VHH binders against MYG1 protein YER156C. Designs and how they scored, part 19

Target 1, 338 residues: MYG1 protein YER156C, of Saccharomyces cerevisiae (p40093)
Amino acid sequence: MNSVKRVKLNSKMSKQICTHSGSFHADESLAVYMLRLLPEFKDAKLVRSRNPKDWEASDILVDVGAQYDGVKFFDHHQRGFFETFNEKYKTKLSSAGLIFKHYGRDIIKTILNNKVSSSDLDLLYDKVYKQFVEALDANDNGISKYTIPKDSNLEPNFRDNAISIPGIISGMNPNWNEDTSDESFDRCFARASEFIGGVFVTLVRGYGQSWLPAKALVAQAIDERMDVDKSGKIIVLPQFCPWKEHLYELEREKNIEKQIEFVLFTDSSGAWRVSTVPINSTSFQFRRGLPEPLRGLRDEELSTKSGVPGCIFIHAAGFIGGAKSKEAVYELAKMSLA
Short names: E, the ipSAE of ESMFold2; O, the ipSAE of OpenDDE; V2, 0.75 times the mean of E and O plus 0.25 times the DockQ between their complexes.

## First folded at step 13 (VHH; framework vhh_8h63_2)

Design v1 (from u4 with T53Y; at its last look DockQ between E and O 0.00; V2 from the best seeds 0.00; counts 0 for: pae E 20.0 > 2, SAP .674 > .668, placed apart)
Fold by ESMFold2, look of step 13:
Structure v1 (fold): chain B 338 residues (1-338), chain A 122 residues (1-122)
Amino acid sequence: as target 1 above (338 residues)
Amino acid sequence: ELQLVESGGGLVQAGGSLTVSCAASGFRFRSYYMGWSRQAPGKERELVAGITYGDRTYYADTVKGRFTISRDNAKNTLYLQMNSLKPEDTAMYYCAKGDWYYSGSPYKFDYWGQGTQVTVSG
């Protein structure tokens, strides 16, 4: 039969993304993946090349070309490059950070299927940079995780590069004693880009679909705290959620900083937990502990000594406990306030 | 403006140890294969050690077990720790940078510093 394929009208050509050839890192692996999340670049061809003719033929370049213009060129290798995510950050951007800076909101919207308000999007944009992308920028630019005092002689207790995302990506390159053709590097790059992309998407979904919705639950629990206990120091979450960071932020917003000392919620089994509140979101120290004489006790011994029926445990360090009922965990929190 | 500046060379007794270093600038240090080469008077330059972007190391047979190459990506610095030095290790030691567009060949170095002299007596 007569084929019409050779006489079709000119179609819109697929976009082309370019990055450098050879050894690759997490930076460009993520940058390329992020671009391909965007509708414009969903079906884009990837060319890995240091040849300027390939650069000229491409619609967007990441981690190559020695230029940054925020439109076509997203490289950070050139002298005089000082760009950061915004005024709140000192970490210089890598190509991943540049792509996220310019397209991060659209990327997050796409991952969440456009089910995100503009205010939520702004929060997620900063959250994802702070929690994930900044570390990749820092790694790629050789920034130390810690500021080490000049007079210290610190040494690490162990090496962790091989279990870090940048270290894993580095290990996905062809070994020097194997096929090191451009084709081999390109194949390995595709695998690396898919790997880091999956990690990134999972993280964004977690923040957007789990972490962020918890704010409303914590806000409601705070607003109702006087109904729980007249002290206002105990809140009850209607269901388990990631509450800690939200609690600190909501306390500031409501002008009740450091007032809440216990959070009551159900665990996965339907039993109840009483958690202390850490001094800050990264501390192992708490504002008020569970009763010292009861720490480390379990079940009937705990119930008998506390006088509270249905206790399950209090952690040895006193930061969390469990019981079969809401009333039991309330009593444990209440006696801690005494 | 690409620069590799070696330092730490000097005179050492046979059996002794010495560390040479290389300060790198003008390129994304972490992204490149780095290495050390050496050249004795009247001899061809030879590769003695290399280190990948992922800190995997390679050594010439003549220095295996005695030399250790390392890199500090935070300081853009390459090191060569030389132990159990022999008179035949006497040479000018050059810091070397691989060309990232040829990174498919692990021994293609396209830029060297001015070198630092290591002299082993005895």
Scores: ipSAE 0.000, ipTM 0.156, lowest interface PAE 20.0, mean pLDDT 85
Fold by OpenDDE, look of step 13:
Structure v1 (fold): chain B 338 residues (1-338), chain A 122 residues (1-122)
Amino acid sequence: as target 1 above (338 residues)
Amino acid sequence: ELQLVESGGGLVQAGGSLTVSCAASGFRFRSYYMGWSRQAPGKERELVAGITYGDRTYYADTVKGRFTISRDNAKNTLYLQMNSLKPEDTAMYYCAKGDWYYSGSPYKFDYWGQGTQVTVSG
């Protein structure tokens, strides 16, 4: 009596995601895409509906249902909703932020094919929110990028909404004079979701595969800074990489804040650069500039006046220069420290 | 033309001191790793000391605490102060130029002088 072990084909019933019907925005477009990146929702059906029956039948709701519970309901339109990403952020979450808050780590892992440590994952989790998702949340909730004083007469010189991701997504809706059927909206939504999802994935990959690896390079450069110059104020990167943010963070971690003043590296052309360090990540002011008498000079004139052979340029503002050799940029940095 | 010219070698008694010097020319002395190597008869050339362009110093274990490497960038001169000399320190001492930072270890040299003989009598 061969007990045919009925392989209970646990027919993993495809889950259902629900969002609102009609005009769509960037937040739910991204939210749906993010969910579908996950194994749990990879084959999920999408229903766009404002019908409570459809809500009940769905496994997860984004940007519809007027509830937030972190399990099934991920809406932010209800009264009394004040959820933020964490204590460091004041921006009210939209559906994108809500989904990212709960699933963001898994989403990042998925995008990076699980090639990320736990510590790095946390770093990326915060970075991705700060650099991408928060802005979407803000936009959806009508939060301005700027705190403008009430008495300010500041007016924009131009409009940029149409070139923003939310603006682009908005433009992907059916026009009023086109097919405005539910089916049409659904088709357009799918396209919009794919669009913003593509941008998002590219961004996450960039951070995971480019930005994050740069941290190690900067750390090493910092550790070796005393070999470069006994002052500890000059670091040399083995190659160009996004160093600025990492530098600030690493300085804090190592309790050497504001110590480093120059960063040397080779650019894509093979020339060497001497870069100043901004006072902060958003400032155009630098900790220490290149010599004022040399600013704006180029080539032979610069080389002659500086006494450093092989100089290419020093920017007129003094925040960056270039030369043909590592030695030359080091000398320029050293001169700047004098 | 790149040149490294050593001087100051000679005969010293065990326990004595000697300073050897190296005059460098033909390159930007201050921008390079510099150091000393030595070669005893029948032995391979070995690293003695190195100094970075940031004035960090490195020593072989055999000379650590006895030898001091220094540089005067204004004079393009490298020095090795040798104290508590031993017969086993007898060797030809070579001034050495290293590569630029990140091109190798502080002990990576790419050019050597003709050397100066140091003989320590027992």
Scores: ipSAE 0.008, ipTM 0.377, lowest interface PAE 8.7, mean pLDDT 91
ESMFold2 (binder alone), look of step 13: mean pLDDT 82; pTM 0.831

Design v2 (from u4 with R28K T53W; at its last look DockQ between E and O 0.00; V2 from the best seeds 0.00; counts 0 for: pae E 23.9 > 2, placed apart)
Fold by OpenDDE, look of step 13:
Structure v2 (fold): chain B 338 residues (1-338), chain A 122 residues (1-122)
Amino acid sequence: as target 1 above (338 residues)
Amino acid sequence: ELQLVESGGGLVQAGGSLTVSCAASGFKFRSYYMGWSRQAPGKERELVAGITWGDRTYYADTVKGRFTISRDNAKNTLYLQMNSLKPEDTAMYYCAKGDWYYSGSPYKFDYWGQGTQVTVSG
């Protein structure tokens, strides 16, 4: 009596995601895409509906249903909703932020093929929100990028909404004079979701595969800074990498804030650069500039006046220069410290 | 042509002091690791001291606290001040040039001078 072990084909019933019908926005477009990155929702059916029956039949709701519970309901339109990403953020979450808040770590892991440590994952989780998702949340909730004083007469010189991701997504909706059937909207939504999802994935990969690895390089450069110059004010990177944000953070971690004034590295052409360090990540002001008398000079003139052979340029504003050799940029930095 | 020319070697009594110098030419002296190696009769050449761009110094354990390496970039000259000399310090002392920073350890040298003999009598 061969007990045919009925392989219970646990027919993993494909889950169903529901969002609202009609015109769509960037937040739910991204939310749906993010969910579908996860194994649990990879094969999920999408239903765009405002019908409560469809809501009931769905496993997860984004940007519809007027509820938030962190399990099935991920909407932000209801009264009394004030959820933020964490205590550090004041921006009210949209559907994108809500999904990211709950699933963001897993999403990042998935995108990076699980090649990320726990500590790095937390770093990336915050970074991705801060640099991408928060702006979407803000946009969807009508939160301005700027706090403008009431008496300000500031007017924009141009309009940039159409070139923004939310603007682009908005433009992907069917036109009023085109097919405005539910099917048409659904097709357009799918395209929009894919578009913003592609941008999102590229961004996450960039942070995980480019930005994050740079931290180690900057850390090493900082650790070796005294070998470069006894002042500790000059660091040399083995290659160009996004160093600025990491520098600030690492300075804090190492209790050497504002100590480093120049960063030397080779650019993609093989030339060497001497870069100043901004006061902060958003400032155009630097901690210490290149010598004023040399600013704006180039090539032979710069080399002659500075006494440093092989100089290429110093920017007129004094925040960056270049030379043909590591020695030359070091000398320029050293001159600046004098 | 790259040149390292050592000088200052000689005979010294145990407990005495001696300074050896190295005149460098043919390269940008200030941009390189510089150092000293020594070779005693029948022994392998060993590292003695190194100095970086930023004047960070490194010493072998056998000479630490007794020897001081320094450089004068304006004169393209490397120095090794040797104090409390011991018979075991008897060796040919070689001035050494390293590579650029980040191209290797402070003790990575790629060129040596002809050497200057230091003899410490017991």
Scores: ipSAE 0.018, ipTM 0.306, lowest interface PAE 7.5, mean pLDDT 91
Fold by ESMFold2, look of step 13:
Structure v2 (fold): chain B 338 residues (1-338), chain A 122 residues (1-122)
Amino acid sequence: as target 1 above (338 residues)
Amino acid sequence: ELQLVESGGGLVQAGGSLTVSCAASGFKFRSYYMGWSRQAPGKERELVAGITWGDRTYYADTVKGRFTISRDNAKNTLYLQMNSLKPEDTAMYYCAKGDWYYSGSPYKFDYWGQGTQVTVSG
């Protein structure tokens, strides 16, 4: 008799990853790196090939094979492929996005040494896709950052491809006039995969170990703002943290949008800073600046003119200042409100 | 018609060696992961060794270092070389075929041979 039985797996078997040979891009360079972060694929061998025999022999394929089944094939070039990260996103996935969609939680958990709650993991999963992986998906699928009118004669003021991640990875391919053997491409791919993987891991750790914990600090600072100043426009953080995006989100959640104008905090040396709040997280424009007559002044001249002892500086553009004490930076912010 | 036929079992003294083989027919052998399992009297069947369609191998801890799985795709034959045999290796050894389209953890087999008896005395 020929029965089929489910065999219990008592130990993990080594795996083989396949992607295409030849010129490589950021997409599969990251996809391969991400897979190798997983315990299941940690010791996986990599085969870069366009030969179907090698595809057949592999346990998982990324960016090759013209199929997506969520198990073995993770390609995105085939007709009828319209997968996105979830319903909140319109960007079509590349192989990096596919791997992240299926394994991203496990990848983040591994990078953070399992030191992440399930709730925080959900937040990081979406954050990392939004801030990093989506752009790689878009780049690989030829999706423009902006909609450019057809027949426009737009010319850039300068070229920036060489300093972009996709451009850097492209430049890591062998030059046409050097050794272009499969072995050379494979060696260069390994370097590229390590490069983009290092960038990715650093970003994930930053979000998980720095950015995410900062939300609670900002929320508390907002809740206490009336005790700092009755205007409610000044908050105090117990230490520097990445506060800007959290501030904007928390203001919206609490229905106090655009109310907070100054953020006071210490740096690692114990010196105090007074920062303005930008109109958005990427702008040099601020909601309210430090006093214009004081901008660009420092030390004793600033302290004398402001009447506030212990000042260190106010930036010439007026977006940040420093002083030796909490009270001093508060007074600088308070003057700005008047 | 799919067929897996094991052979090479028998009686062997403790410390000895034995090779069992599995002749496969009725499918494209090289495209599938294959495995060996065993069932000792009164015990549950356990996976002993596996080999993927990419030639990556797996071994149970109880046989690691003593057993070697291999495949000859030209002859459509799966092998298990068993060295340093112990009485606890006594079991019916079964050849199993996996599926080409599915790999990963855990493995799923969709066809089994009749088995070959290995008895270790000693």
Scores: ipSAE 0.000, ipTM 0.091, lowest interface PAE 23.9, mean pLDDT 85
ESMFold2 (binder alone), look of step 13: mean pLDDT 82; pTM 0.836

Design v3 (from t3 with T53F; at its last look DockQ between E and O 0.08; V2 from the best seeds 0.00; counts 0 for: pae E 23.2 > 2, placed apart)
Fold by OpenDDE, look of step 13:
Structure v3 (fold): chain B 338 residues (1-338), chain A 122 residues (1-122)
Amino acid sequence: as target 1 above (338 residues)
Amino acid sequence: ELQLVESGGGLVQAGGSLTVSCAASGFTFRSYYMGWSRQAPGKERELVAGITFGDRTYYADTVKGRFTISRDNAKNTLYLQMNSLKPEDTAMYYCAKGDWYHRGSPYKFDYWGQGTQVTVSG
């Protein structure tokens, strides 16, 4: 009597995600996409509804339901809601931030095919929020990027809403003079979700596969800086990489803040660059500039005046230059330190 | 033309001291790793000492504590002060030029002088 072990095909009942109907925004578009990246929700049905019966029937609610519990309800419209990403952030979360707060690590792991350490994952988790999700949360909650004094006459020179992700998503809604049926909105929502999701995934991959690996290169360059120049003010990267943010952080970690003034590397053409270091990540001001008399000069004129053969250029603003050899850019940096 | 010209070699008694020098020309001396290698009769050339841009020094284990490498960038001159010399230190000593910057390896040289003979008599 061959006991046919009935493999209970646990028919993993497809989960149901619910968000609000009608006009949609960037936050719930991203929230839905993020959830669907996860194995648990990859095959989830989406219901866009303001009907409590649909809410009850759903496994997870984003941007609807007027509740937040971190399990089923992920809304931020209710009174008394003040949730932030963590103590370092003051921005009130939207549905995107709420989903990311709870599932962000798993989402990042999924996007990066689990090729990330725990420590790196935490770093990426914060980075992705800071660089992408927070702005969406802010936008959705009507939080301005700037704190403008009440008496400020500051006026924008142009409008940029239409070129922003939230603006783009807004524009993806059906027009008033088009089909405004629920089905039409749902179709448009799906497109919007895919759009912002694509941007999000690309961003996460960039951070995980490009930005993060650069940290090690910068760290090594810093460690070797005394072999480059006894001043410790010049580092050499083996190639161009996003070094700036890592430099600041690593300087802090190593208690050598503001010491490094020049970064040398090869660009994609094989030419060498000498880059100044900005005062901070948002400043165009540098710690130390290239020599003022050489700024704006090129090729032979620059080489002759500087006494450094093989120079290509120094930017007029003095923040970057180039030469044909690493020796040449080093000399330019050294000259700048004098 | 790139040139490395060694000098200061000679005969010295065991336990004695000797300084060899290298005059460099034809390149920006201060911008390169410099060092010394030596070759004894019947033996392979071996690294003796190196010095970086930041004046970090490296020594072979056989000479560590006895030899001192230094450089004068103003004079484009490399030095090797050799103390407590042993018969085993008898060799042709070569001044060596490295690349501009070597990540992780200060002992990569790409050019050598003609050498100066150091003989230690026991």
Scores: ipSAE 0.020, ipTM 0.513, lowest interface PAE 5.2, mean pLDDT 91
Fold by ESMFold2, look of step 13:
Structure v3 (fold): chain B 338 residues (1-338), chain A 122 residues (1-122)
Amino acid sequence: as target 1 above (338 residues)
Amino acid sequence: ELQLVESGGGLVQAGGSLTVSCAASGFTFRSYYMGWSRQAPGKERELVAGITFGDRTYYADTVKGRFTISRDNAKNTLYLQMNSLKPEDTAMYYCAKGDWYHRGSPYKFDYWGQGTQVTVSG
């Protein structure tokens, strides 16, 4: 039989991203960076323009155009815009929040090289919005971090704008007494986008590659706690990891809330630490502190007074201590339970 | 290496007094429940006295008021002061070390010394 010879013609045109010209902010700087992480937009041309002809020619618009349709327009400046990340949030989205809402899972997956389960991706999506993107949305929309009581005369103890991401991005714009051409603004925007993009990627990798995997280590340490001490109040981690948030969540899941009082682990030098467990992740109050008579002591004095060889220190506030061996930190935790 | 070495046993007349000692090494002495047990010929081993890491004491009914257990954490030494000794106190006396935590069986010991003989003549 006669075969049909086919030549497949593949031609792709680069997509075009548009945002506004002139002074730029953290919102669109991040939004553009996030889009360029996606395969669809990785080679996209960026046009910074307030000209409607450029808008018409673009495939996607960020922070310009006064529309939100979830397809081409991702602006938040228009009257009647009240979109939030979901029903649990009151913070109005900025253009960064809009792009993250629609593409955030794909963006995170790309950053992690597709090495993330579907359930882990959902967790990271929520975590990254809560910890990073929400604050950018709030800043861009002028939302205050605190609700201030009527008639208060609250003043900040110091100014922090120059060390905040929005403040740093603002400072990356051309100065009024320098070259303020469109080309200069575009050059400065590229630098700003790379800066905030790097911060964002680092944060996502930290949650995906460090914070989330620690959950399994904490879960196993909890499951083995009766082998450590029959009280069930002491756990041992095989290595340092970010354990606090996971501990509280796992205790609730396993119906053992507030039972664990000490966490033992090695530090980067191979020495051992005994940490107390705070009431919650932001409290300075602990479930059980290290022994008051030993707080603030170090080395030989601590070892002698405790009767535990190889002690290094107990913090003055009593929330953490260190020793040369696992046995030593266990003894410090055990005597605290008496 | 964990070691419990008893000393101070011997022959004593009824009504007399004797102190036995136990030198401990190889573990953090002050953190453990310690005790004395004894075994008379042809009898089962019995717990005589115990002392917690918090210095609370316990005594068998047969020795209450006559025996006193104590510890010196600086010297890693456990003591048993025996007063008003009776012939039925004749036994090998063993120093004993408890586990890390005693919630299950408060009198369970997992290591004993070789013992010191106490003989009370009538």
Scores: ipSAE 0.000, ipTM 0.092, lowest interface PAE 23.2, mean pLDDT 85
ESMFold2 (binder alone), look of step 13: mean pLDDT 82; pTM 0.834

Design v4 (from u4 with T53L S103K; at its last look DockQ between E and O 0.00; V2 from the best seeds 0.00; counts 0 for: pae E 19.0 > 2, placed apart)
Fold by ESMFold2, look of step 13:
Structure v4 (fold): chain B 338 residues (1-338), chain A 122 residues (1-122)
Amino acid sequence: as target 1 above (338 residues)
Amino acid sequence: ELQLVESGGGLVQAGGSLTVSCAASGFRFRSYYMGWSRQAPGKERELVAGITLGDRTYYADTVKGRFTISRDNAKNTLYLQMNSLKPEDTAMYYCAKGDWYYKGSPYKFDYWGQGTQVTVSG
C-alpha cells in the first residue's frame, strides 16, 4: 500500500531503421516497409544516411553499413557476400531478401492476422520468395533473367522497364533537374516504400487467403474422385479455385501422378466448366483433350453434335469447355475418356 | 564533406584535344557510378559519358568515338579525354556522382560538381 514511487528511467521507446541516402531502389524500399509491418518496428523512425554516426545510433540497418550479421546489419554490398535464400537458390540476396529471410514468416503472419498454420506458413514463405522477392534480389544484384549472347541480333518488340516494379521505383527518385536535396529524396522514398509495400501485401494476402486455401479444396476433390467416376480421372471442385499447381503436388504426395485428366467446376455465374489438365504447370499440352470433332463448336450446334443438352462451348484448342449443368460437363469429360 | 572538383578546362582549337578531371572526396568513390554532363549557354544539360563500377562505359551519340571516360579508384579521380573537339562541344562540363548501383533508370545522378569550362574555337 502506498509503495515508494520508482523513478522510471527513460528508455528508447521508438526503434530506428537506417538505410542509405541518395538514390533509392526497390529492394531497400521494400525492406523498410517489411520491417514496419512487424510490431517491433511499426513506429520506427527512418534515417537515410551514409554517416557512420547515424549507423551507430540505429537499431537496424538495411542496404548500408557493409556488413551482415543477421541482427543489426543487413547489407549485401560488401566484398565476399554470397548469401542466398537457401541451398535451392543461386540468386544472391539483396537487403529485401535478407529481411525476408530473417523476418518473412513473422511478416506473413502479421499480414494474415496470425490466421495461418505452421505448415501453411512454410509453404507461403517459400512461395512468396520464389514468386516475388527473388526477382527483386536478382534485379538489385544485376542478375539477368536470361543469358543473351553478346553477338545476338535480339531487339525487344517493346520496352517494359517503366511498368516493372524496379523501373517504377527508380522513376520515383527526383529527376536530375528537380529538387535533389536530401529532404526531397526522403520524401520520394516514402512514396516509393508505400507503393511497393502495397503491392507486396496484396500479393501475400492473395497467396494466403486465396491460393493456399485452394489446396484443401483440391485435396478433397481428389479424395472423392471415385464417387465422381470410377476411372478416378475426373475431379469436381465445389467452386472455382487456383487448382493446377496444387493438383500436381497432391498427385505426387498421393502417388497418383498423371492420373487426373479433367477438372469440373462452376464459374462465377454458376455455369459449369470442364478443363483438361496440362502435362505440367508450364506445358501447353494436355493429358487428354476434349473430343476433337467438338472443338470450336458452340451452343445448339455443340449440343446437337455431342448429344449433350445445355452445352455452351468447347475451345478450338480443346483444353476447356462450358455447359449449363454439372451433368453436361461430366458427359463431355466422360466421352473424352472413351 | 562530399566534394566533386573539376579541372583541366580551357580554350582549344577545333580538332584539338583536352582532358578534364574530377577529384572526388567525402564518399566511397569506388562504389558509385560516375559520369560527365555538359551545358552550353541556352541549352539543356545533357549527359556526355558514364562509367560503371566495373568500368563499362557509355557515351552520348554526339561524342561517341571521340571522348573516353575513365576512373582511377586509387586516386579517387574521374577523367574525360576529349579528342577531335568541335565548336559544338563548347560547354561547362560537370562531374556527376551517380547511383549507389545502376538499377533500371539510366543516368540518374544525385550530386554535381561546380564545373569546368571548355571552349572550342575555330
Scores: ipSAE 0.000, ipTM 0.144, lowest interface PAE 19.0, mean pLDDT 85
Fold by OpenDDE, look of step 13:
Structure v4 (fold): chain B 338 residues (1-338), chain A 122 residues (1-122)
Amino acid sequence: as target 1 above (338 residues)
Amino acid sequence: ELQLVESGGGLVQAGGSLTVSCAASGFRFRSYYMGWSRQAPGKERELVAGITLGDRTYYADTVKGRFTISRDNAKNTLYLQMNSLKPEDTAMYYCAKGDWYYKGSPYKFDYWGQGTQVTVSG
């Protein structure tokens, strides 16, 4: 009597995600997309509803239900809600931030095919929030990018809302004079979710596959800086990479803050660049500029005046230059240090 | 034209000291690795010392603690101070030019002078 072990095909019942019906925004569009990246919700059904019965029947709610518990309810519209990403952030979370807070590490792992260390994952987790998700949270909660003094008469020179991701998503809603049925909204929502999700995935991949690997290059360049110049103020990168943020962080880690003044590297054309270092990540001011008398000059004139053969240009503002050889950009950097 | 001209070689007794110099011309001296190699009779040329653009110095184990490499960029001159000389240090000493520092070994040279003979008598 061969006991056919009935492999209980645990029919993993597809989970159900619920969000609100009607007009949609960027935060819940992203939240739904992020959830569906996870194995648990990959095949989840989406219900857009304001009916409590639908809420009860759902496994997870985003941007609806007026509750937050970190398990089933992920809404931020309720009174007394003040959740932030962590102690470093003051921005109130939207549904996107809430989902990212709880599932963001797994989401990043999934996007990067689990090719990320724990330490790097934490770094990316913070980076992705800071560079992408926080802005969505802020937008959804009506938080301004700027703290404007009460007496400020600052007026924007132009409007950019329509070119922002939230603006674009808003525009993806059905028009008032079009089909405004629930089905139409659902179709548009699906499109919006895919759109913002695509942007999000691209961003995460960029950080994981491009930005993060650059850290090692910058670190090595810093470690070798004394071989380049005894001042330690010049580093040479083996190629162009996003070095600025890493430089600041690595300087802090190594207790050499504000010491490095020039970064040399080859650009995509094969020409060499000499770049100044901004005083901070948001400033156009540099720690040390290229020589003022050489600023704005090009080619032969620059080469002659500088005494450095093979120069291509120095920007008029003095923050970057280029030459045909690594020796030439080094000389320009050295001249700047004199 | 790129030139490296060594000088200062000669006969010295064991335990003695000698400084050899190299006058460089025809290139931007300060922008390159510089160093010394030597070749004894019947032996292969070997690296002795190197100095980077940033004045970091490197030495072969056989000369470490006895030899000092230095450079004067203003004079386009490379130096090798040799102390506590031994008969085994007898060789033709060559001034060497390396490449620009770019993710490289300080011992990568691409041009050598004609050399100066150093003979250490026992």
Scores: ipSAE 0.427, ipTM 0.788, lowest interface PAE 1.2, mean pLDDT 92
ESMFold2 (binder alone), look of step 13: mean pLDDT 82; pTM 0.828

